# Designs tried in a protein design chat: VH-VL binders against Uncharacterized FAD-binding protein C1783.01. Part 36

Target 1, 263 residues: Uncharacterized FAD-binding protein C1783.01, of Schizosaccharomyces pombe (q9us28r162to424)
Amino acid sequence: YGIFAAPILDVRVLTNPGAVKRTYNLCLDISKYPLLEGKDWKIGGSFGIMPPNSDAEVLHLAHLLKIPQHELYVTKVLRTNGGRWPTIWGEDKPRCLYTSLYHIFKWCSDFISKPPTKSLIRLLAEHTLNPVEKSVLLALSDFRQDESYCRICTQSCVTLPDILEAFPSCHPPVDHLISALPQLMPRWYSISNDPSLANKRLEMAFTVQEYHSPNGQSRTGICTGFLEDLALAFLKARHDGSLANKKFTVPMFRGVQQNPFAK
Below, E stands for the ipSAE of ESMFold2; O stands for the ipSAE of ESMFold2 at other seeds; V2 stands for 0.75 times the mean of E and O plus 0.25 times the DockQ between their complexes.

## First folded at step 18 (VH-VL; framework fv_ozuriftamab)

Design p6 (from k6 with light chain R27Q S28W; at its last look DockQ between E and O 0.91; V2 from the best seeds 0.71)
Fold by ESMFold2 at other seeds, look of step 18:
Structure p6 (fold): chain C 263 residues (1-263), chain A 122 residues (1-122), chain B 106 residues (1-106)
Amino acid sequence: as target 1 above (263 residues)
Amino acid sequence: EVQLVQSGAEVKKPGESLRISCKGSGYTFTEYYMHWVRQAPGQGLEWMGGISPNSGGTGYNQKFKGRVTISADKSISTAYLQWSSLKASDTAMYYCARSHNLGREQNWFDPWGQGTLVTVSS
Amino acid sequence: AIQLTQSPSSLSASVGDRVTITCSATQWLSYMHWYLQKPGQSPQLLIYLGSDRASGVPDRFSGSGSGTDFTLKISRVEAEDVGVYYCMQSYQYPWTFGQGTKVEIK
């Protein structure tokens, strides 16, 4: 099984006036989802969404890494030094990938939802020219000084882009960086309707998850931010009358279909 | 044509109750949200709160929470703003305004009612 | 709550002048909405979604900007443009307005 691009049939805003958090409902067309014989969708079952990073975050990272815009989109052969291959699932282990840096940063690498590992920070230190900047990064990556790492990187919600902005002499090789970044993880959702009664349509609700960056600006979670951006574009297109000329899809896959609390 | 018609001006004393109304026409009342906006004399515009007429769900600006009640009667396409006990500081122009709800940042007021002047003598 | 600050707070213009009104937000936004309140009238929608003109609004009105700084421009002011102009955000509740810019025509 692979990831299915489920068309969005409808978006409803569930947020009441005055609400602190934003909530939406998506209606997805699963009529063409490739089910095995005898399998079906059930109320309260699960499905996964494989969220991409936003284009804004990908372009921002590319800018910080000094990657020219034209090079970002070129399909090329990429080789990693070892470890996990940067694929959507991360289960295949090819020696080479035929893809673009855009595709890897967009769909495969998690560079905003988790703080950089100490291993990643040491890689950054190894490619930092300013000696003061390098010494700070080495101290953060020191396995013997965990308190500084926890306070600065984990508790302050620091991301790889935040580090690259703070240390402008840091120029890591993109191949090494890709090998060191964690895989984007799927998000799991429960089916809120009975798709067999609803003509092979899947409904789901989500609430946008927000947190604060070191600069105090609000950031959204990768998956719910992706879903909100898609919902906003759909709603605007429907309002503007341009919906028929656009295709909105959610990358999803079937999960466990037995709800332990149902009979 | 879409139109919001509000009840007439009111002159009240502190401590009195009041309910003002806003009747929508020319559109499906339950498909849009209704909001109340306050304009104190010589001052700007303040969002007070709103209602989803279909579900009855309401929300309030914290500044006005507990001081007013927003309600709607969808059978007559009418929204209400209500005080149980008016204060002199409630003297203002009160507008109803219709909005779409198209998600974050994609909402605006169109149309507005003509306004209801509420004067509380003190 | 998101605060919006308009500049200038008031101005006096002659017919044919170009007028520029700015709105600064305490948070990054993608869109600003603009209203005109003519003397003795209720507010009316002028610009929505940053740059889209409401029905019946002439081409001489334009909106632009993103981030924290937004601009409403009147390319050539006419006598009917008197009133108070307000920006508004609908990113989060409570929805908020700028303090207003009073435009007078000589």
Scores: ipSAE 0.662, ipTM 0.872, lowest interface PAE 1.3, mean pLDDT 86
Fold by ESMFold2, look of step 18:
Structure p6 (fold): chain C 263 residues (1-263), chain A 122 residues (1-122), chain B 106 residues (1-106)
Amino acid sequence: as target 1 above (263 residues)
Amino acid sequence: EVQLVQSGAEVKKPGESLRISCKGSGYTFTEYYMHWVRQAPGQGLEWMGGISPNSGGTGYNQKFKGRVTISADKSISTAYLQWSSLKASDTAMYYCARSHNLGREQNWFDPWGQGTLVTVSS
Amino acid sequence: AIQLTQSPSSLSASVGDRVTITCSATQWLSYMHWYLQKPGQSPQLLIYLGSDRASGVPDRFSGSGSGTDFTLKISRVEAEDVGVYYCMQSYQYPWTFGQGTKVEIK
């Protein structure tokens, strides 16, 4: 499977004055999508967007894990205990991956959109030196008792970086951490407009998913936050006349389901 | 030259209705949003609400919701602010202001109208 | 709603002085927009997107800041700079202004 970098042709702000939530429309160019022989884009079919983590979030995680910036980008062997690495389409098995930590954190690991699992917190506890910190993490990871976990991790929107920041004696091995993190998942969209596909263009609308972190900062969901950042940059470039000098793309891929009434 | 020209000053009594206008020129009216901003005597600026002239979609500051109506006639590039029943507390300067809507935080007012002074007294 | 608090509320400056106006927000923001209302006039745009000067605004005006603290500076104030300065946020509705900073010259 290949992820296609679809150029953004247009952005429209759908948010009206007074609206509580922000909504945008994107128009994507799919004219160069590498279709397999005999395949086409169909009304009622689907496509997926593979949102990366932002560079800021990857660099912040690397800092918390004490990974030197130059080591973040070197290609090396990384071993996993399972999963569909590096993408969701791979076989679920242990692997030796030849890649960089940057690539894994940027494109493959979900350390933001989901609260840390109890098994991840257990791993962190096993590598925590301060006994008070360790006991707190062990209590949060207790499979028999969900009340503390729900209050702290789920309801407070806690992420792995938040845990690492709060527990400075926690030093997990990076290879174990990568194996324990969930994989980034695509966001699926339906192809809604046959005339758009006749011009090899897709339109999609999205509403920004927003919540507040424990430190009071507004955070967005990975996919809609990524899309909003692209939309904002596109709109600013169009306004200041620099659009032709820049490339804005959405990583996407064709889905397999087709509307049987659309052909 | 992009300009917003507002209707003239008004002197009214409590309970009367009023509609003031803001005509845009030198730009495509439906490509921008129009907003109304209030300035009570000796006070600062307060966003009242706005309209997307293309769709007619409106939104209001909760403080003014139900007290005023914002509308637009895109065929004559004009936005309106309307009261059904004025109060003495409605005495203020009222500005229209145009914005691009370029997404989160990327919106500012340029230009502003010259203002319409509304005086409500018995 | 996001509140913006300006400091100082007023100031008096001589021509050539450096003037600094601050705007503090109750929420984290990336950008601030700034307006000047000269006596008897409607507001006019000075700075947008935090640091970009509006067309025709002299380079003695500059904006900076992020997070909760934003600053407008006039490097060498001139007599024509008299008026009330306002900051504004457009992160969320209702869009809000600071309470204003009155600048008097001479």
Scores: ipSAE 0.622, ipTM 0.852, lowest interface PAE 1.3, mean pLDDT 86
ESMFold2 (binder alone), look of step 18: mean pLDDT 93; pTM 0.958

## First folded at step 19 (VH-VL; framework fv_ozuriftamab)

Design q1 (from p5 with light chain Q92K; at its last look DockQ between E and O 0.91; V2 from the best seeds 0.70)
Fold by ESMFold2 at other seeds, look of step 19:
Structure q1 (fold): chain C 263 residues (1-263), chain A 122 residues (1-122), chain B 106 residues (1-106)
Amino acid sequence: as target 1 above (263 residues)
Amino acid sequence: EVQLVQSGAEVKKPGESLRISCKGSGYTFTEYYMHWVRQAPGQGLEWMGGISPNSGGTGYNQKFKGRVTISADKSISTAYLQWSSLKASDTAMYYCARSHNLGREQNWFDPWGQGTLVTVSS
Amino acid sequence: AIQLTQSPSSLSASVGDRVTITCSATQSLSYMHWYLQKPGQSPQLLIYLGSDRFSGVPDRFSGSGSGTDFTLKISRVEAEDVGVYYCMQSYKYPWTFGQGTKVEIK
């Protein structure tokens, strides 16, 4: 409940020849979205998309944490010291969750879009065996000095996987790590059409957000990268004539829908 | 059958203007993008730019920006490549080529025009 | 811009030989597209989306690869396969071609 798997009805590429940025339009089927009584969709309103981490990123993190793949999918008790698990609007409190590590990393933990906090880096340092690696992590987490942290972690766009790759002797307990990671948050988009006039179809445009990782390789933002991957698969399937054999959905939910120009 | 037919070979002097054409047939002209590709004598292929005939949106390889103009007339399914002032270095074979627009890296050229040889010499 | 480097730049083969052409990209890609320009002709599509053979292209042509390294193979070269082979990327504008591989049949 709360998150709706909206089928993709159409994708249009808005990118002109020669454009630096890639832009797409998605048309989503919201006809089966469970609306509260008296609520409706309006042009200029908003909705949220819950972008999951990619399976590749989840598997890579699991590899870096030395989690066997069979253990990744086992449902077990996971304990947190706070947060709004398993939803974004629950109470911020300690919880006992009965779920899998895969589910947590896929849908709940933000380990890509934000640099690790100093407190997270301190946790990593406390579980690092190599003394040289540990001393570097302790220096980065020093709350009295911001220069190294800002240059290395914030301005260089490092992620938790980047740190684990660079510090192979770092082996934090997974339940401590999950408690320290921020919760994966929705990204908000504006509705560009009037869904009531379009048979309850929702249209949205997005531009792919790109940046460079510390090793210089191009990376995309979590949400727009996720949306582009869906768009590309849809366009290829439509070209191949295989759309009927495939299911393309966007996990979304309704936001504020008051448009001052609506009657 | 899908075809792209280009205008005939041109011999020009430096400073002259020129417009060459590419007429598409056998498909819905506005549902595909049209591109221009240059091949200098004995050289490889260079993408010059393209147009979306439906929206009129154009874009250029920075190397050719300001040197040429790409346009289309969708009522006659024709794309154009135009110079206002030719240089000797513009001597090349010019191809038009059709593409889908299926997003990042899912685009290829099919078909190509027969080519228009442009010779610019004093 | 994404640079594509083909290897070899030229080669000479006998009918029935196996030919392999490589294309290296300056960044990671999922798909490469391949064209043949026969002497005196326009380029023609051979392989698209990395490995898909265009209609009418003989099955002796195959494409493979991912990341930064892609290959085009001709399993048994025929006399009609002479020409210049180009790889192309459509990941980002400007779209770019490799410098070409000239194949001669002796």
Scores: ipSAE 0.633, ipTM 0.859, lowest interface PAE 1.4, mean pLDDT 87
Fold by ESMFold2, look of step 19:
Structure q1 (fold): chain C 263 residues (1-263), chain A 122 residues (1-122), chain B 106 residues (1-106)
Amino acid sequence: as target 1 above (263 residues)
Amino acid sequence: EVQLVQSGAEVKKPGESLRISCKGSGYTFTEYYMHWVRQAPGQGLEWMGGISPNSGGTGYNQKFKGRVTISADKSISTAYLQWSSLKASDTAMYYCARSHNLGREQNWFDPWGQGTLVTVSS
Amino acid sequence: AIQLTQSPSSLSASVGDRVTITCSATQSLSYMHWYLQKPGQSPQLLIYLGSDRFSGVPDRFSGSGSGTDFTLKISRVEAEDVGVYYCMQSYKYPWTFGQGTKVEIK
């Protein structure tokens, strides 16, 4: 089944003065959520959110890959070598996708939340022209030697954009890159209320996850950053009196996915 | 209109205790944060800390942590700043200021109290 | 903590002059808030959320900027604009102010 676009009914800021981390409460309208027969929401249960990458990150990646802005949005055939496209619960197989690069990078590819795999780094090395840059990437991708990979990629929170910036002679084909990138995965949250007692309204709290990039900039986790951006926009719209003219939704689904075509 | 009214000026000796107050009116006290801002003579503005009157949660600039206590009594819409032992270096103007709680970066001070001058000398 | 550095620290202006005050942050921000402290008075809000004028603030005041560089402009300064101007960030605790810009009228 699909992802439900749950409207945001309310946002509360839970952050106290002086707090190191920022915390919010969201109230979501799940009255239209398609529940399977005999299933209902439970307090303390879980649900998943499918966070997109931000437009800023998508545009930045497109810039690093030298993709013209107009080409980013054109629907075309994109070929993959595997994965469960377009959903995370389908079969892992090669596919032809009829979509835009924007849609793939926005909703489907995880190029931010964790370091590139050694397999991805190997692909990048194979498309790197500068011999010094290539040798560094080959060393990082060596499955027999984890020390450099752990020190540089995992401990330093390196992302695909960080590598593309650091290795300017690296020019991977976009189709190969898409098939090698992991899919965006849901993030799981606990339900803080009983929605059956609260008129099918779901409440959840989240704390913004922050970390530092290799160049020292603060970054947020994809999901909690996405949720904070929605919360901030909602709060500003309410303050400005423009809330009724805007729609704020969270792409979510009830806990424990099932393949809708399994049988 | 929304107003913050602070207690009057204080002249104290080092080692003495002091509590100054800030009473809010014209708004729902528990829907906003309350903050204290220090201005030493001839100097700029410095955030000291604040309180969420609804939850009672407080936070402090590390420079002042352990030196002052911030509290509030929401039944009378009043916030407090207190010292257990004043120093001469505590001589300053102290402002209370109300902020919204609209999330990251979406908070500003409006209004400010009139200020409480605290003078600490031998 | 996020440090804010204002420029200039002080200026003298004639009535009708255009005045520009800058505020530089040690990290990227979306919004800056601006206050005026007139002589002998409490600070008062001028600009919030980067560019929004507070109620009653004349339209000769404007704010702009993003990232690390923000500006406050007075298109035609008036005698009543004398005082110290402060920028403030509320991105991360501790909330911080710039060191101030003293504006004098000649």
Scores: ipSAE 0.620, ipTM 0.847, lowest interface PAE 1.5, mean pLDDT 87
ESMFold2 (binder alone), look of step 19: mean pLDDT 93; pTM 0.958

Design q2 (from p5 with light chain Y91W Q92K; at its last look DockQ between E and O 0.86; V2 from the best seeds 0.65)
Fold by ESMFold2, look of step 19:
Structure q2 (fold): chain C 263 residues (1-263), chain A 122 residues (1-122), chain B 106 residues (1-106)
Amino acid sequence: as target 1 above (263 residues)
Amino acid sequence: EVQLVQSGAEVKKPGESLRISCKGSGYTFTEYYMHWVRQAPGQGLEWMGGISPNSGGTGYNQKFKGRVTISADKSISTAYLQWSSLKASDTAMYYCARSHNLGREQNWFDPWGQGTLVTVSS
Amino acid sequence: AIQLTQSPSSLSASVGDRVTITCSATQSLSYMHWYLQKPGQSPQLLIYLGSDRFSGVPDRFSGSGSGTDFTLKISRVEAEDVGVYYCMQSWKYPWTFGQGTKVEIK
């Protein structure tokens, strides 16, 4: 897959004083994007951004799963019983992968932005030693009723790490967990400028998406949170005069991807 | 040298109008935000509001909204704080302060103006 | 609005003492900014982005903290350090200051 690391040329804060929501404009360098012959960029066209999970979230998950930090980065053969990674458009099937757990959790698995599915909760129950904890997880995964699941998991914005913290006797095999997690999907944006007038520069605006965790902590959406973190680092580097020593890139790809579930 | 120079002290009666000014120099006025900070006698600092001189966009601390108007004239690099009808409780020192607005949490004030003392009494 | 509570509200120190001022926030933050207002003067920036000293600020001043608890420290306090110290957050509007910590040197 052709994910291009587009350099950030400029960041502008669009938020006015007193505003409730945070909005930014990014200017990306697409001059080296590998276009096929006869293709071009158009104003109002679409492009995708492939957001990673933050390192903090990956390390926190690894801690909860009892994965030693040094093993997180080792390239291994990982055998899955399902899922679409390393592809975004690929089939949901068993695979043998030559990668690290860090890479899978960083770029491939969505364990933050979506509530755990009932099937994921059932997997967790199957690997929970404490009988009381196991019975609670089995009840949450019950396909015949949704009330407890909706109240606890979806309406309270519960994540996989939240469940692992609440159920300390839960120790799923990492291979099974990876196969059961949703994969990270691209987020789609419109080109807000005319690239012909901007010498192959692409501009986009985004508003940070926020929600609250069960313990009241503010959390951001994966993509707009990732983009804000890059924007903040760029702005700080420009202010400090260190911009020339740093590279800020957005993993992106050109326009109008078909829904990967339609193939 | 970046400087913010404020207009002189004012003595007013309740009900009168007033506009105080803050002139920036040594930097590109439209590339930064300008803010007003209030300090009542013997009290702490309160953010009142700010303006983006480039867009003219303003925002106010709810405590002061409707009591004051913030504006700017970018042709003379000057920001203003204005009351239509002063109250005795408006007696305070008023500072202007510049910020970059570098996104979430990355904003601080440097420099500050020298302050304008506003005294409202009958 | 995010409230910032400083502790202590006032203190007296001798020259050479170590002074610690805390700032507690009602929400989790990454960075705190710190100002000193010397008697009869405008506030001046001391520390920004949690721990970065502003140009010309002596290295006896340091900032630290994360989450809801932040600290400004003065090692070996000097007579010129008298004044009121304020913490400030720029996470969300309205931007807010702590209530101030008055430092007196005896």
Scores: ipSAE 0.579, ipTM 0.822, lowest interface PAE 1.7, mean pLDDT 87
Fold by ESMFold2 at other seeds, look of step 19:
Structure q2 (fold): chain C 263 residues (1-263), chain A 122 residues (1-122), chain B 106 residues (1-106)
Amino acid sequence: as target 1 above (263 residues)
Amino acid sequence: EVQLVQSGAEVKKPGESLRISCKGSGYTFTEYYMHWVRQAPGQGLEWMGGISPNSGGTGYNQKFKGRVTISADKSISTAYLQWSSLKASDTAMYYCARSHNLGREQNWFDPWGQGTLVTVSS
Amino acid sequence: AIQLTQSPSSLSASVGDRVTITCSATQSLSYMHWYLQKPGQSPQLLIYLGSDRFSGVPDRFSGSGSGTDFTLKISRVEAEDVGVYYCMQSWKYPWTFGQGTKVEIK
């Protein structure tokens, strides 16, 4: 599966007045999508979107980890002992990766959508200088104190940046942190129109998923928040007459029907 | 010239029904949302609710939900605000206002109707 | 619901004065919209999307701000600028207005 940068051709706002949730429709240009010979898009099939973390979130994390911005973009060699990281489609093998911390945090690591694991919290505790802060993190990671972990991390929708802000003496090594973070996963959507009949255009609707942080600030799901940001920028650019000066793309890939007896 | 023209002032008694109107011209009525905004005597502005004229989808400020009905007739480019039973506290100026539909926080009112004064007294 | 609080509630200005009106929100926003209601008239759009002037609005009007604090400025006020100024948010339903700022010109 290759990731394709599908241009956005149109955005429609589906949200009705007074609605609690926001809903949009995107029209994507898939005319240049590299299909296998003899294959085409099918109604009832699926496609995936690879949502990145926002630049604001990546830069914020880098600030909390005390990574200078210039070092964030330096090419770095990462060696793995096996598995498919940083993708879910690669071979399970050791490899040497040439990438930057920016790329890893932008596209590969999930530090927003899931609460920190107990193993991650244990790593953070090990690298926390203030004894009071360290004792709190150790208690959160203790298997005998699941109540504290559930209350603070799971039920309050706490993220890694929230922990780093709350525990300013915590300075984990970045390499260890990357090893402990979950992979950023694609989100799947159903194909609702026939793109071959619609001149290689794919229509998709999405509803923005929202939560509240411990401080009451609103947060969006990574994928639908990313899609909303694109939709809003597209709509503003169209209203301003500046669409020709801007590029709006969605990183996506096709799912396929696996049934060999399909017509 | 884009215009919103509202129906004339009304004097009513408590318990009576009322429907006021807002007719849009100079634009494609179904491409924009229509909203109603209340201004009590000497007071500020208060969003009451709105409608998508194309789909008929409506939404209300909870303060007015169940007290008013918003509707539209797209064949005559007209939106309506209706009460089944007026109260004295409904005495206010009522404006219709058109909005774009450009997503979160990218919506504003332009233009506004001239207003319909509704007076409810015994 | 998001509450918007304007400051000041009223002011008097002489022609040529600089006027500043603030609008504070109970939640973070990116954009504020501003309206002017002249005496005896319906409201009219002044500023949208935080800083964009509506067609026909003089460049003496400017809007700025983000987060919870937003500002409308009139660099050199004129007699025709009299009226009540309102901020409005469209971040979340119900859409809400500030309580208004009455501007009198002496």
Scores: ipSAE 0.589, ipTM 0.835, lowest interface PAE 1.6, mean pLDDT 85
ESMFold2 (binder alone), look of step 19: mean pLDDT 93; pTM 0.956

